Miniprotein binders against q9h3h3. Designs and how they scored, part 297

Target 1, 235 residues: q9h3h3
Amino acid sequence: EDGFTAEHLAAEAMAADMDPWLVFDARTTPATELDAWLAKYPPSQVTRYGDPGSPNSEPVGWIAVYGQGYSPNSGDVQGLQAAWEALQTSGRPITPGTLRQLAITHHVLSGKWLMHLAPGFKLDHAWAGIARAVVEGQLQVAKVSPRAKEGGRQVICVYTDDFTDRLGVLEADSAIRAAGIKCLLTYKPDVYTYLGIYRANRWHLCPTLYESRFQLGGSARGSRVLDRANNVELT
Below, E stands for the ipSAE of ESMFold2; O stands for the ipSAE of OpenDDE; V2 stands for 0.75 times the mean of E and O plus 0.25 times the DockQ between their complexes.

## First folded at step 23 (miniprotein)

Design zC4 (at its last look DockQ between E and O 0.87; V2 from the best seeds 0.83)
Fold by ESMFold2, look of step 23:
Structure zC4 (fold): chain B 235 residues (1-235), chain A 103 residues (1-103)
Amino acid sequence: as target 1 above (235 residues)
Amino acid sequence: GSRELKREVRELILKAWLLIFKAMELANKGDVSEAIQVLREAADLFQEAAKLAQKAGDREMAIKALEMAAMVLEWIARMLERQGKHDEAKQAKERAEQIKEED
């Protein structure tokens, strides 16, 4: 099932979090070094486990760029999990509203725009555009998965601080599009992963909050964004 | 050699995370006692991964794996407290504290 596959992908992501990351931190590294760093560590060639011939000899969990305003923001995940467990035994209804309130109360508000691309030039070019947007201050933090042994699709994650701040999420979408990204984007709040809530869940909650599709046309917005939970177009 | 050992460490860590997500699914279905059993296995795997990481000279991974084992045990303790199993909860907390000690 899709739930099982999502669990495996989530476990791989959490395991990757524990390995070293290749980080360009704009707070400690001059912006003029970015292009050389991107050329040294293209995500299509950096391998998860340090395969022979890779630019990395040791395992790499993620390749990341932190902007000038980078601030670690994990929130109260343990308190969130405890409150979730208590809520499930309380007999109170579990709805998107109650989940949102738990996330607010425990400050677990981060979320991310996701794009999936095959290894190669298109992935490396997309990552370079995103990384430049982060260093230039249009985005705060982004990461990309390294190349898997199988050579399957890789993911670029562009973080936002607050999934309940719709304007901020849409501004990040616009910045991604301004960086030249035209593929499908999906937005997922981190709270769903921390609670083990996937698409096939008994509450019918929707862990993909938004979808963004690039649109050519007279609009200056650059994308059409759908609110998946409410089936409402936002743009 | 060392590279093979480092791969084994990552396999144990992935397996431990799969057990964590399995435990979350069990708890979300109301199977809390079963979730606790699965979490105990996950904590054991993180400790095993830490021992192998130390043997491979990967001190950062060893520290992170021990931190994960302790966090899982604290999670188990919280769930046991909610079941009214206070003595078992205290034992899980004590194990977590022992894992956190360096000296």
Scores: ipSAE 0.761, ipTM 0.900, lowest interface PAE 0.7, mean pLDDT 88
Fold by OpenDDE base, look of step 23:
Structure zC4 (fold): chain B 235 residues (1-235), chain A 103 residues (1-103)
Amino acid sequence: as target 1 above (235 residues)
Amino acid sequence: GSRELKREVRELILKAWLLIFKAMELANKGDVSEAIQVLREAADLFQEAAKLAQKAGDREMAIKALEMAAMVLEWIARMLERQGKHDEAKQAKERAEQIKEED
């Protein structure tokens, strides 16, 4: 396990959000240009700080692909944080249900499937599969971290609009598997990140809602999805 | 050179975000006073990053760093208000407003 705490990875992600992104937007760019764009900006070669010899001369926070149906909506993150602070002061019990209600109330419903891959051909191939699935409308939006440190893993994030929509989360898993991805996937709502809730929190809240494992010869989904909160298989 | 300054800006921004997440953890533990102090340091780092970004000719990053500094100060103000420290909260809010006017 890369010795980076979940907090360090979250801080790196938030810092990366402030830098320019390399974006392929399927709403404005023809799908026929995707292959040329992928060849120009392979994630294993794009560097976080624009190192000499990289495809980018300037810092890049993320490489992203936006689907035709993508609409950026972050919800009311500040209202969410204020309500969370008020809840903590109230002394009321905090449960996964409490967080779900806060997320719904403030429209902070985004979540993502995460996969960690070593830099190289496998990463670039995985990203190309995901990017195609986004452009084809099977997925809405995805991003991949650029190469930051030598030997460091890169993360691909595939978003869904609503972490409370179990069917939408499962459909995204199916699309990822159909794109040829065989690694472990974990699904995390963004609300947990915005509230500073990590694996070792005092409320024993699990920030990972779902885990997907590739299954050979299985159903049309090609994966086994576990609900981590209830310890129940969904597929 | 400009490249070195741009790198330093990003190092400061990363440090500031690390402090934000540390502050969130502290606040979640009930250590609100310590969280406020850590957030003040984060706000200062964002302001420093903005100044360096301006020197490097990275105006977009300078604006974003100032916006983050203001947001952190507004968060501090809300936390101070909940502690009944209304005067300190007002000062933090006024500082946030000043930063927004400089943009």
Scores: ipSAE 0.882, ipTM 0.950, lowest interface PAE 0.4, mean pLDDT 92
ESMFold2 (binder alone), look of step 23: mean pLDDT 87; pTM 0.875

Design zC5 (at its last look DockQ between E and O 0.91; V2 from the best seeds 0.85)
Fold by OpenDDE base, look of step 23:
Structure zC5 (fold): chain B 235 residues (1-235), chain A 103 residues (1-103)
Amino acid sequence: as target 1 above (235 residues)
Amino acid sequence: GSRELKREVRELILKAWLLIFKAMELANKGDVSEAIQVLREAADLFQEAAKLAQKAGDREFAIKALEMAAMVLEWIARLLERQGKDDEAKQAKERAEQIKEED
């Protein structure tokens, strides 16, 4: 069990967000340049701190690909946090529905499919498939963590604009599967991270809304998606 | 060298974020006073990181670190207001504004 608490991974992610990103932006860069960019910055070789012999000489927080339809909108995170604090003081029951309503009210609706992969060819191949799907417009935005520690897993994050849009979340899963990804996927809204809601919180809130498992010979989606909040299969 | 300083800066930033998430957990448990203390430590680490980043010639990162310090101080102020510590909250807000003006 990789002893990295969910909090440590979240802290690493937030710290990485402050560093420069290696970005391929499909809005400004021709799709024909993607393969050269992927070859220049393979995620398994890009290092978090710009180690000697890496493609990057300076620290890199993330490697990212932006699709043509990508529009960054973080919503009102500060307002969300203030409302969350007020809710805690009120003594009102806190449910998944409460968090959903807070997220909607403050427009903090982003969520992501997460996959953890060991550094190497499989990671770089997976990333290339995802990056292509983003550039082709099947996905909006994705990022991958650079190599930080020896033997450490890297994470690919595939974002959706609205975690409350079940169809959009499922479409992203389908696109990921179509890109050849066969590993376990978990979907997490960003709102849970901003509120410090992790596994084993006092409200028993599950920060993972969906789980996708690859299915051989199954439907056109190639996966089974479980709604973890309701314990219902969606596919 | 500059590379060593840049690494040290990133280590401080990581520590600061760990403290932020610890503070969130404490606040979520109702330990608001302890959360405030932890957030003060985080704000100090962001400020220290900013100073080191400036020395390393990484001005852009220094600005980001100061912005984070200010946001943490504003958070502290909100938590203090909820505790009825209005004077302390005001001081935290004033310090946050001072940091923003240094940019």
Scores: ipSAE 0.875, ipTM 0.946, lowest interface PAE 0.4, mean pLDDT 92
Fold by ESMFold2, look of step 23:
Structure zC5 (fold): chain B 235 residues (1-235), chain A 103 residues (1-103)
Amino acid sequence: as target 1 above (235 residues)
Amino acid sequence: GSRELKREVRELILKAWLLIFKAMELANKGDVSEAIQVLREAADLFQEAAKLAQKAGDREFAIKALEMAAMVLEWIARLLERQGKDDEAKQAKERAEQIKEED
């Protein structure tokens, strides 16, 4: 077992954000070049720090694919954090509704489906399927971590632009399943990371809003989705 | 040489981020004075990482590290203002602006 805490994993992800990314940008690159790019940079072979024998000679934080419709919008994160700090001193109760309102007010609405896979063919195959779905327009943007640690898992993140738009989040789940992904998926809004709210928080907030499980004989999309915030199965 | 120096830079950056998350935990517990001290160390580590990145010839990364140091100082200023320590908050904001101007 790798033994890393959620805090350490989050710090690794933020540090990785600062390094160069290997990006296939469908807004400026023809789709016909995708397969060659995927073959050059399989996530199981790209190393975090540019180790000898890897396809990259320099550090890489993330491998990413941007869809043709990708429009980045980070929102008012500093205003969100200031309002959060004020709320904590106000004595008002902190609830899931309070967090949702803060995220809406400050336009910090992005979130992501996450999957964790060991390095190897299964990871590279899953990434290739996701990357094609992005370039074909079924998904907007995705990234995958490079290999950093022998035997350690890697993560694929598939972004959506509004975690309050449940239909849009479920459509992204369906597109992921259509790409052949059968592993467990969890959905986390970015707002919880920006406020330092993790699973073991004193307000009992649930930063994982949805879980998606591949279901044998299920719907056309092939998944069963649980709404963790409301304890309701959606499919 | 340069490859080893770039790796040292990333170790400093990771430590700085661990301090940021520790500071968020402290602030969420109400230990704001402790959070501020941890954030000061994080800002110093980002600046140190920037100096080493520039020495290694990685100017783009050095700029990113300085931007992070400035962002941490702005956060420190906000926390100090909530404690009523407006003079210290102003000093932290001024340091953040100096970092942005010098690179």
Scores: ipSAE 0.784, ipTM 0.910, lowest interface PAE 0.6, mean pLDDT 88
ESMFold2 (binder alone), look of step 23: mean pLDDT 85; pTM 0.851

Design zC6 (at its last look DockQ between E and O 0.89; V2 from the best seeds 0.84)
Fold by ESMFold2, look of step 23:
Structure zC6 (fold): chain B 235 residues (1-235), chain A 103 residues (1-103)
Amino acid sequence: as target 1 above (235 residues)
Amino acid sequence: GSRELKREVRELILKAWLLIFKAMELMNKGDVSEAIQVLREAADLFQEAAKLAQKAGDREMAIKALEMAAMVLEWIARLLERQGKDDEAKQAKERAEQIKEED
């Protein structure tokens, strides 16, 4: 991703976080209500700003599903940022190990698998599959952007709680594929966004940690996952 | 009308976040004094967004925007302290406390 486009997308996501969300919370809502909720709020029809004739009359930042095991933990983001600033003024080297340690120290370990889809049936079908996987316990938390006024691509984010837990990240990829998703997936730890580090950075850090490509056949019947930082296949 | 004001609020919020990310990029390049100036503009935009949100009856957004403005000012104070500018840091902290009283 280029620096300008990534910066704008990050800013849009942070601004959307501040608006109300449409949430199906499996911790408090029976699973039998999910299909009706999905039919009421398809992501291709929910509008970002509540256009007349859409299912929402007010702005919506995100459409989200929380699994029964979801336990929110934002970590020490302000401490992370302060430590990063101190590190930069110290003159000490910045390496991928440095970023990993900062994230661990400040408990900012969340990350997400991302997919981008045009509005329409494919998006709504993909979201429904992901939402069911969350409610059934195969995934923990997911969100999807509402429809933008210009009708551009929308994003589905599937969260994991610890980007350093490679097996957990790969299990989430498998659950996404089992839900019928065949598009390219990229995995990004949240720490890079909180520090303003994009792909074109002077330290050659790789904010996209993994890429997943759907693969028919082979031993696993699923995906081929590439570790982007080390250019190593994990499958 | 009220819907147009709510839309203007979201435009200010987005612009303020773009400035935050620009400031992070400046700090990552070592341009800390320039980053502080950009962060001051972001804090001003969050306060403006909060005033417009209140005018539009959007109470939850107004509160969140004021919280962001205060957090940005506290961030500015931390950066000023690292530069040894303790008096300016104190002023930024005092402004952040004044904004929190508007909640």
Scores: ipSAE 0.768, ipTM 0.907, lowest interface PAE 0.6, mean pLDDT 88
Fold by OpenDDE base, look of step 23:
Structure zC6 (fold): chain B 235 residues (1-235), chain A 103 residues (1-103)
Amino acid sequence: as target 1 above (235 residues)
Amino acid sequence: GSRELKREVRELILKAWLLIFKAMELMNKGDVSEAIQVLREAADLFQEAAKLAQKAGDREMAIKALEMAAMVLEWIARLLERQGKDDEAKQAKERAEQIKEED
């Protein structure tokens, strides 16, 4: 298990957010150009630091695709953090419900389905399927990490606007599965990252709300989705 | 060369973010004083990254690094205010404002 702590991965992600992104924006670019863009910037070949021989000569933080309905809204992250600090000082019990309420109050509602894949054809194929689903309007926005280290996994993130909208989260899972993705998916709200809540926190909060497993011959969704907070199957 | 400087900038930024997440963990444990110290180190690393980015001709990264430094300093100020360290909080805010004016 690559000894990268969840904190290290989060730090890498935040550092990557500061670098330029390779973006296909379906709001401004015709869908017919997607295949050429995917061929130009395959995630397995795009390098984090713009290594010689890579498609990019300069550092790239993320490769991303924006759907036609995509509207960036990060909410009030600073207000969220201040409220969290005040809550910690109050000594009040902290529950998943508390975090949900904080997220709602400060409009920090984004969450993402995550998949980790080794560099190569399978990654590039998975990304192409996701990118198409975004451009076709089945998904709103997705990003993939560039190749950073030899042997390191790359992550595809598929966002939903509201982690509290269970139907929206499930619809995104269905769209991912329809795109041909068969790997394990985990859903994480961004609020947990902004508050530094990782695995093994003192409140025993699970930062993974949902887990999706591919199911052969199953329902039209092609997956089983587990609510990890309640330990209930949703599908 | 410029490429080496750009790499060094990103190494500093990564270190700074690692410190931010360490600080968040410390705060979550109730170790606010230690978190403040770690955040000061993070702010310094972002400022150093900005200086190197400027030398490398990466103006966009320099601006972003300075913005992060200022944001971290404002965070420090808020934490110091909660500790009743108003003078230290004021100094952190003033430093954040100075960084914002350099842009």
Scores: ipSAE 0.879, ipTM 0.950, lowest interface PAE 0.4, mean pLDDT 92
ESMFold2 (binder alone), look of step 23: mean pLDDT 87; pTM 0.878

Design zC7 (at its last look DockQ between E and O 0.88; V2 from the best seeds 0.82)
Fold by OpenDDE base, look of step 23:
Structure zC7 (fold): chain B 235 residues (1-235), chain A 103 residues (1-103)
Amino acid sequence: as target 1 above (235 residues)
Amino acid sequence: GSRELKREVRELILKAWLLIFKAMELANKGDVSEAIQVLREAADLFQEAAKLAQKAGDREMAIKALEMAAMVLEYIARLLERQGKDDEAKQAKERAEQIKEED
């Protein structure tokens, strides 16, 4: 994805965060209601702006599922940004390790597995699998973008609490694969977005930490996970 | 109508976020003065979005848009401080606080 495309997608995501969400919260809603909720709000039919004939009459930013163990924590994003600005003025070297330390210091540790799918049955089926995995406690939280443009891809985001916890990131990949997802997955920490670090930045920082490829007959995880920063296979 | 206004609000918000990310990239390149100019435009777009949202009866969006305008002004203030423009930074912070009090 071209840097412009990444910035545009980030802007769309941030703008969507400001709109109301369609949420299934497993902490307050019985798991038995999930199937009816999924049938009511299939991601391929929910529209970003509440178009006529869509399941939603009002704008929707995201469709989301919260697991029973979900606790929202955004950390200190403002402190992170201030520290990042101070770091740039200091002339100190900026490395992936530097960003990791900033993220830890300011508790901005969220990251997500991303998958891009065309609207339709495959998307809705993938989302249903992910939503079930969240409600069953295999995943903590996930969201999917509504349909915005004709022919545009929709994104499913599966979050982990800590991008520095390699085991947790790999466990989420395994759960996604167990849910029947076979597409390419990329893992991105949110800290890179908050700092405006995209592809082709001056520090050559890669905002994608991991890549997961589906593998038939492979490890119990059903995927091959590559650490992009170190160019090492983890599985 | 209200639907057209709601759409216009979201178009303004999207434009404002595009400007924020552009400004962050500029600031990361060291083009701080240009970043500040772009962020001022973003803050104005959020304020305009808030006015239109209020007109459309979307009070929640109006509040969120004003909050974002304030956050952008705080970012401008930090960038101005980085340039040694402390008086201008103070003015940006004061404007951010004024926006927060209007909610």
Scores: ipSAE 0.872, ipTM 0.946, lowest interface PAE 0.4, mean pLDDT 92
Fold by ESMFold2, look of step 23:
Structure zC7 (fold): chain B 235 residues (1-235), chain A 103 residues (1-103)
Amino acid sequence: as target 1 above (235 residues)
Amino acid sequence: GSRELKREVRELILKAWLLIFKAMELANKGDVSEAIQVLREAADLFQEAAKLAQKAGDREMAIKALEMAAMVLEYIARLLERQGKDDEAKQAKERAEQIKEED
C-alpha cells in the first residue's frame, strides 16, 4: 500500500475506534456462549453503519474477543508523542533502536498480526477459529473489522502485548496457524501508528516488523517468518 | 433526519483524523507551522461533529468528539512549545481545558 492509502486506512481505523464495539469478553461470559455469539455476529454480516437486514441496528467500529487473561494496557501514548516531538528538535539521529527505546520507556509495547480476507465464509470461518483460540487461552485478544458497504477486504487483528518479545510474537503466529489460517500475516507494532510513521517515511523505518507465510513441509509451525527490518528469516 | 446527521458526523470525524495524520506527516518533515494550521481545522471539525452528534441524539459520540478536539489542542500546544511559542501554547492548553469542562 502507498503512503496515501495507508494514511486513509489508519484514519478509518481510528474513526472506528470511536464507535461502539461488539465484544465477547471471556472474563465475564461463559465459553459455552461463544458459538451462539459467533453465529449471531459473523463479521461478513455485521455492517459498519447498521444497514437494514444486518444483525446490528447501530454503527459498529469493531468486533472483538477478549481472552480470560487479557489485561488492557495502551501505555503512555501522550508521553510517547511528546518525547517524539522533542527528539526531532534535538538533532539526534532517528533509527529503529530509537523507536524501540521510546516504546519501552513509555510502555507502548503492543503490536498485532494482521490478515486481510474478503467477506464471506472464509472470513467468518477464520474469525471463528481465532475467537475460539482467544477464549481457549492460546491467544489473548483479537478484533475484526465489520463489513463495509462495498464489501471490500476486512481485517483480523491478533494482538500481542510486547513487540520486543520475539518469542511471544512467534508463539502467536503459531497459534494463528494452528487455527487453520494459511494466508499472509504481517506484524505491526502500534508505536508506528501513534507517531504517524508509514512505510514511505524519510528515516526508512519499517513499520511492518515481520511477515509470516504458510509453507507445507517448512518449520514445525508450518510458517516462514521474515524479519523485514534485517531481511533475515527467523524460522 | 437523525440517520443523515449520524452519517455526517462520521464523515467529519474521518476528515478530522485524516487532517491529524497529515499534520503528523508535516511535523515529521519539520513543517511545524503548517502542521499547526491543519490541526486547528481538525479541532474545528471535531467540535462540529460533536454539535451534530448532539442534534442526532448520539450523546456518547458528542462527548468523544469533544475529547478528541481537546486532545488535538494539546497536540497543537506541544508543537507550539517545539517552536518556543510558550504564550500561544498556554492559550491552546486553556482552550483544551474549556472544551473538557463542557463535557
Scores: ipSAE 0.730, ipTM 0.889, lowest interface PAE 0.7, mean pLDDT 88
ESMFold2 (binder alone), look of step 23: mean pLDDT 87; pTM 0.866

## First folded at step 24 (miniprotein)

Design hU1 (at its last look DockQ between E and O 0.89; V2 from the best seeds 0.78)
Fold by ESMFold2, look of step 24:
Structure hU1 (fold): chain B 235 residues (1-235), chain A 80 residues (1-80)
Amino acid sequence: as target 1 above (235 residues)
Amino acid sequence: SKTIEVTVTEETSPEEVAERIVKALEEGAEKVRLTAYGRQAIERAWEAIIIAAKRLGHRIVVVIEREDGKIIYTISLEKE
């Protein structure tokens, strides 16, 4: 059953990536326009396929905010994918370490903190806080899924530019918490996404590197960040 | 000493550093501090931490700092 659900999720993700995005780009748009944009396109009301009564008439794959310092750099994704195919046929072991090395070699270093929220005020409020943090320069790039016809949870992705920069990953977690977000966060390097490696994969790889949990009276960052696979707390 | 210091370079063996981490913590050191400069050394230090974590039967805490372009990993056993 896990293989079936993974294939379905991959197809939906690919379709969303290929559809139009609604983007607030702070590099070319005055920050004073952000409030109006957020009010026009709350993620709980922007529909995946442009349902009647929604603010969008066309399909929307993602809603995104790009910060003033955002420098798009996906790296050598095609070379990464070719090297991945070669690795699978080579007989060499496939481990988290080999995936990390492939990502480094091909400069596919971005990753993201993920949060899942039901449609409604809490989602829209969380997104607004994240979007403001991006425009103010505390975070670089974020996106949120639109509302699906079936309902269910939506996802906010907050990107970092280098998953091997572990201090930078922790700093992004801290900025998310400073925006008032208290839900569970999980961190996934983009290399896993580009290679289609999901939780129930045949290599037993865990694509989630870290979990962040809000902590009342915890660390200076206000959260506890764990690498559960290796039983390591990062702070 | 309550803190063991290790400098990690791009030529340093991650397994050797992991052995030093495990030995120091099992012998009662309060902390092990790894200092690394540059991507290759930083990744070797992290690899050593992961190896050490697998060999220890106890959660470890890693404090991560940047100082003068170097990454400093300060490792300790989780307290109750």
Scores: ipSAE 0.795, ipTM 0.930, lowest interface PAE 0.6, mean pLDDT 89
Fold by OpenDDE base, look of step 24:
Structure hU1 (fold): chain B 235 residues (1-235), chain A 80 residues (1-80)
Amino acid sequence: as target 1 above (235 residues)
Amino acid sequence: SKTIEVTVTEETSPEEVAERIVKALEEGAEKVRLTAYGRQAIERAWEAIIIAAKRLGHRIVVVIEREDGKIIYTISLEKE
C-alpha cells in the first residue's frame, strides 16, 4: 500500500490535471506517427517535473491519447457539486443510488478503468497497446501518469463515456484485454472524484464499482468483471 | 434447460421482478432473462437483479447483451 492517503493521491491527480499534457490526438495526427510518438515519450521516462535527461524539459501532468470519436464532455460539474452540498445539508441518506442519480441529472457520466504498474518496460508496453487501441477506435481516450521523482507506481486510465452503461464498461474491459493487458483493473466513475469521495469516506461509499481479473480460456472477453458491492459477476 | 423470460418496463416494480428471479432460480430454472427498453426500464431491471442477488445470498452471474436498443440481462447462479 503506497503510504499516501487517498486524499494526497487525489490532490496530486488534481494538480497534474492543471499542468501541461503530452497529447497524441488521432483526430489531427496520422496514426502512422503513433509509434514515433510512443518512442519519443515512453511513460517510464517522462518525468512529472521535467528532470534533466528526461524526454520532457517542462512539467507534464499526463500523457494522453485521444481517439477519432473523442469528444470532451464533462457535464455540469458545478451544478453537481452544488447539489451534493445541498444533499449533505439536508441530512438525507446518501447511497450509491443517490450518487448515480446526481450524475445522471448533471450529465457527469464519465468513468475509467484504472491499472497501476511499476515504471519500466511492462508499463511502456501496456501503454503502447492501449494507445494503439485508442487510435484504432476500440477505445475513446486514455491517459497515463508520468514518472514521479520518488518512483512508485504509474497509473493508466482508460475512459468510457457512461459509467451507467454497464455493457459499454464491459466492452472497454474487453478492448483492454485484447490489447494484451493482464493485470488487475478497477473501474471508477468520475463523479466520485468530483465530489471528493475516496477510500474510507464518511458515507462508506466504495468509489470502485467494478473489478476486472484476467482469465485464460474463460469468457469470450478474456476477463471476469465483478460488481463488488452487490456480489454480481458481469459477463 | 428452463429459461424464464421477464419483460421490464418503466412501470415494473423492481421488487416484483426480484421475487420472480428468486422464485425461478429456486424452482430450478437455469436462467432468467430480463428484457428492458429505455434508461428507466434498464435501471429497474438492474435494481431487481441487485435485490435478487441479496436475497439469494450467493454470487450470481449476469450476461449483458444489447439488441435493437434493448438490454437483455441473462441471470444464472454461479456454478461451483
Scores: ipSAE 0.700, ipTM 0.902, lowest interface PAE 0.4, mean pLDDT 90
ESMFold2 (binder alone), look of step 24: mean pLDDT 86; pTM 0.839

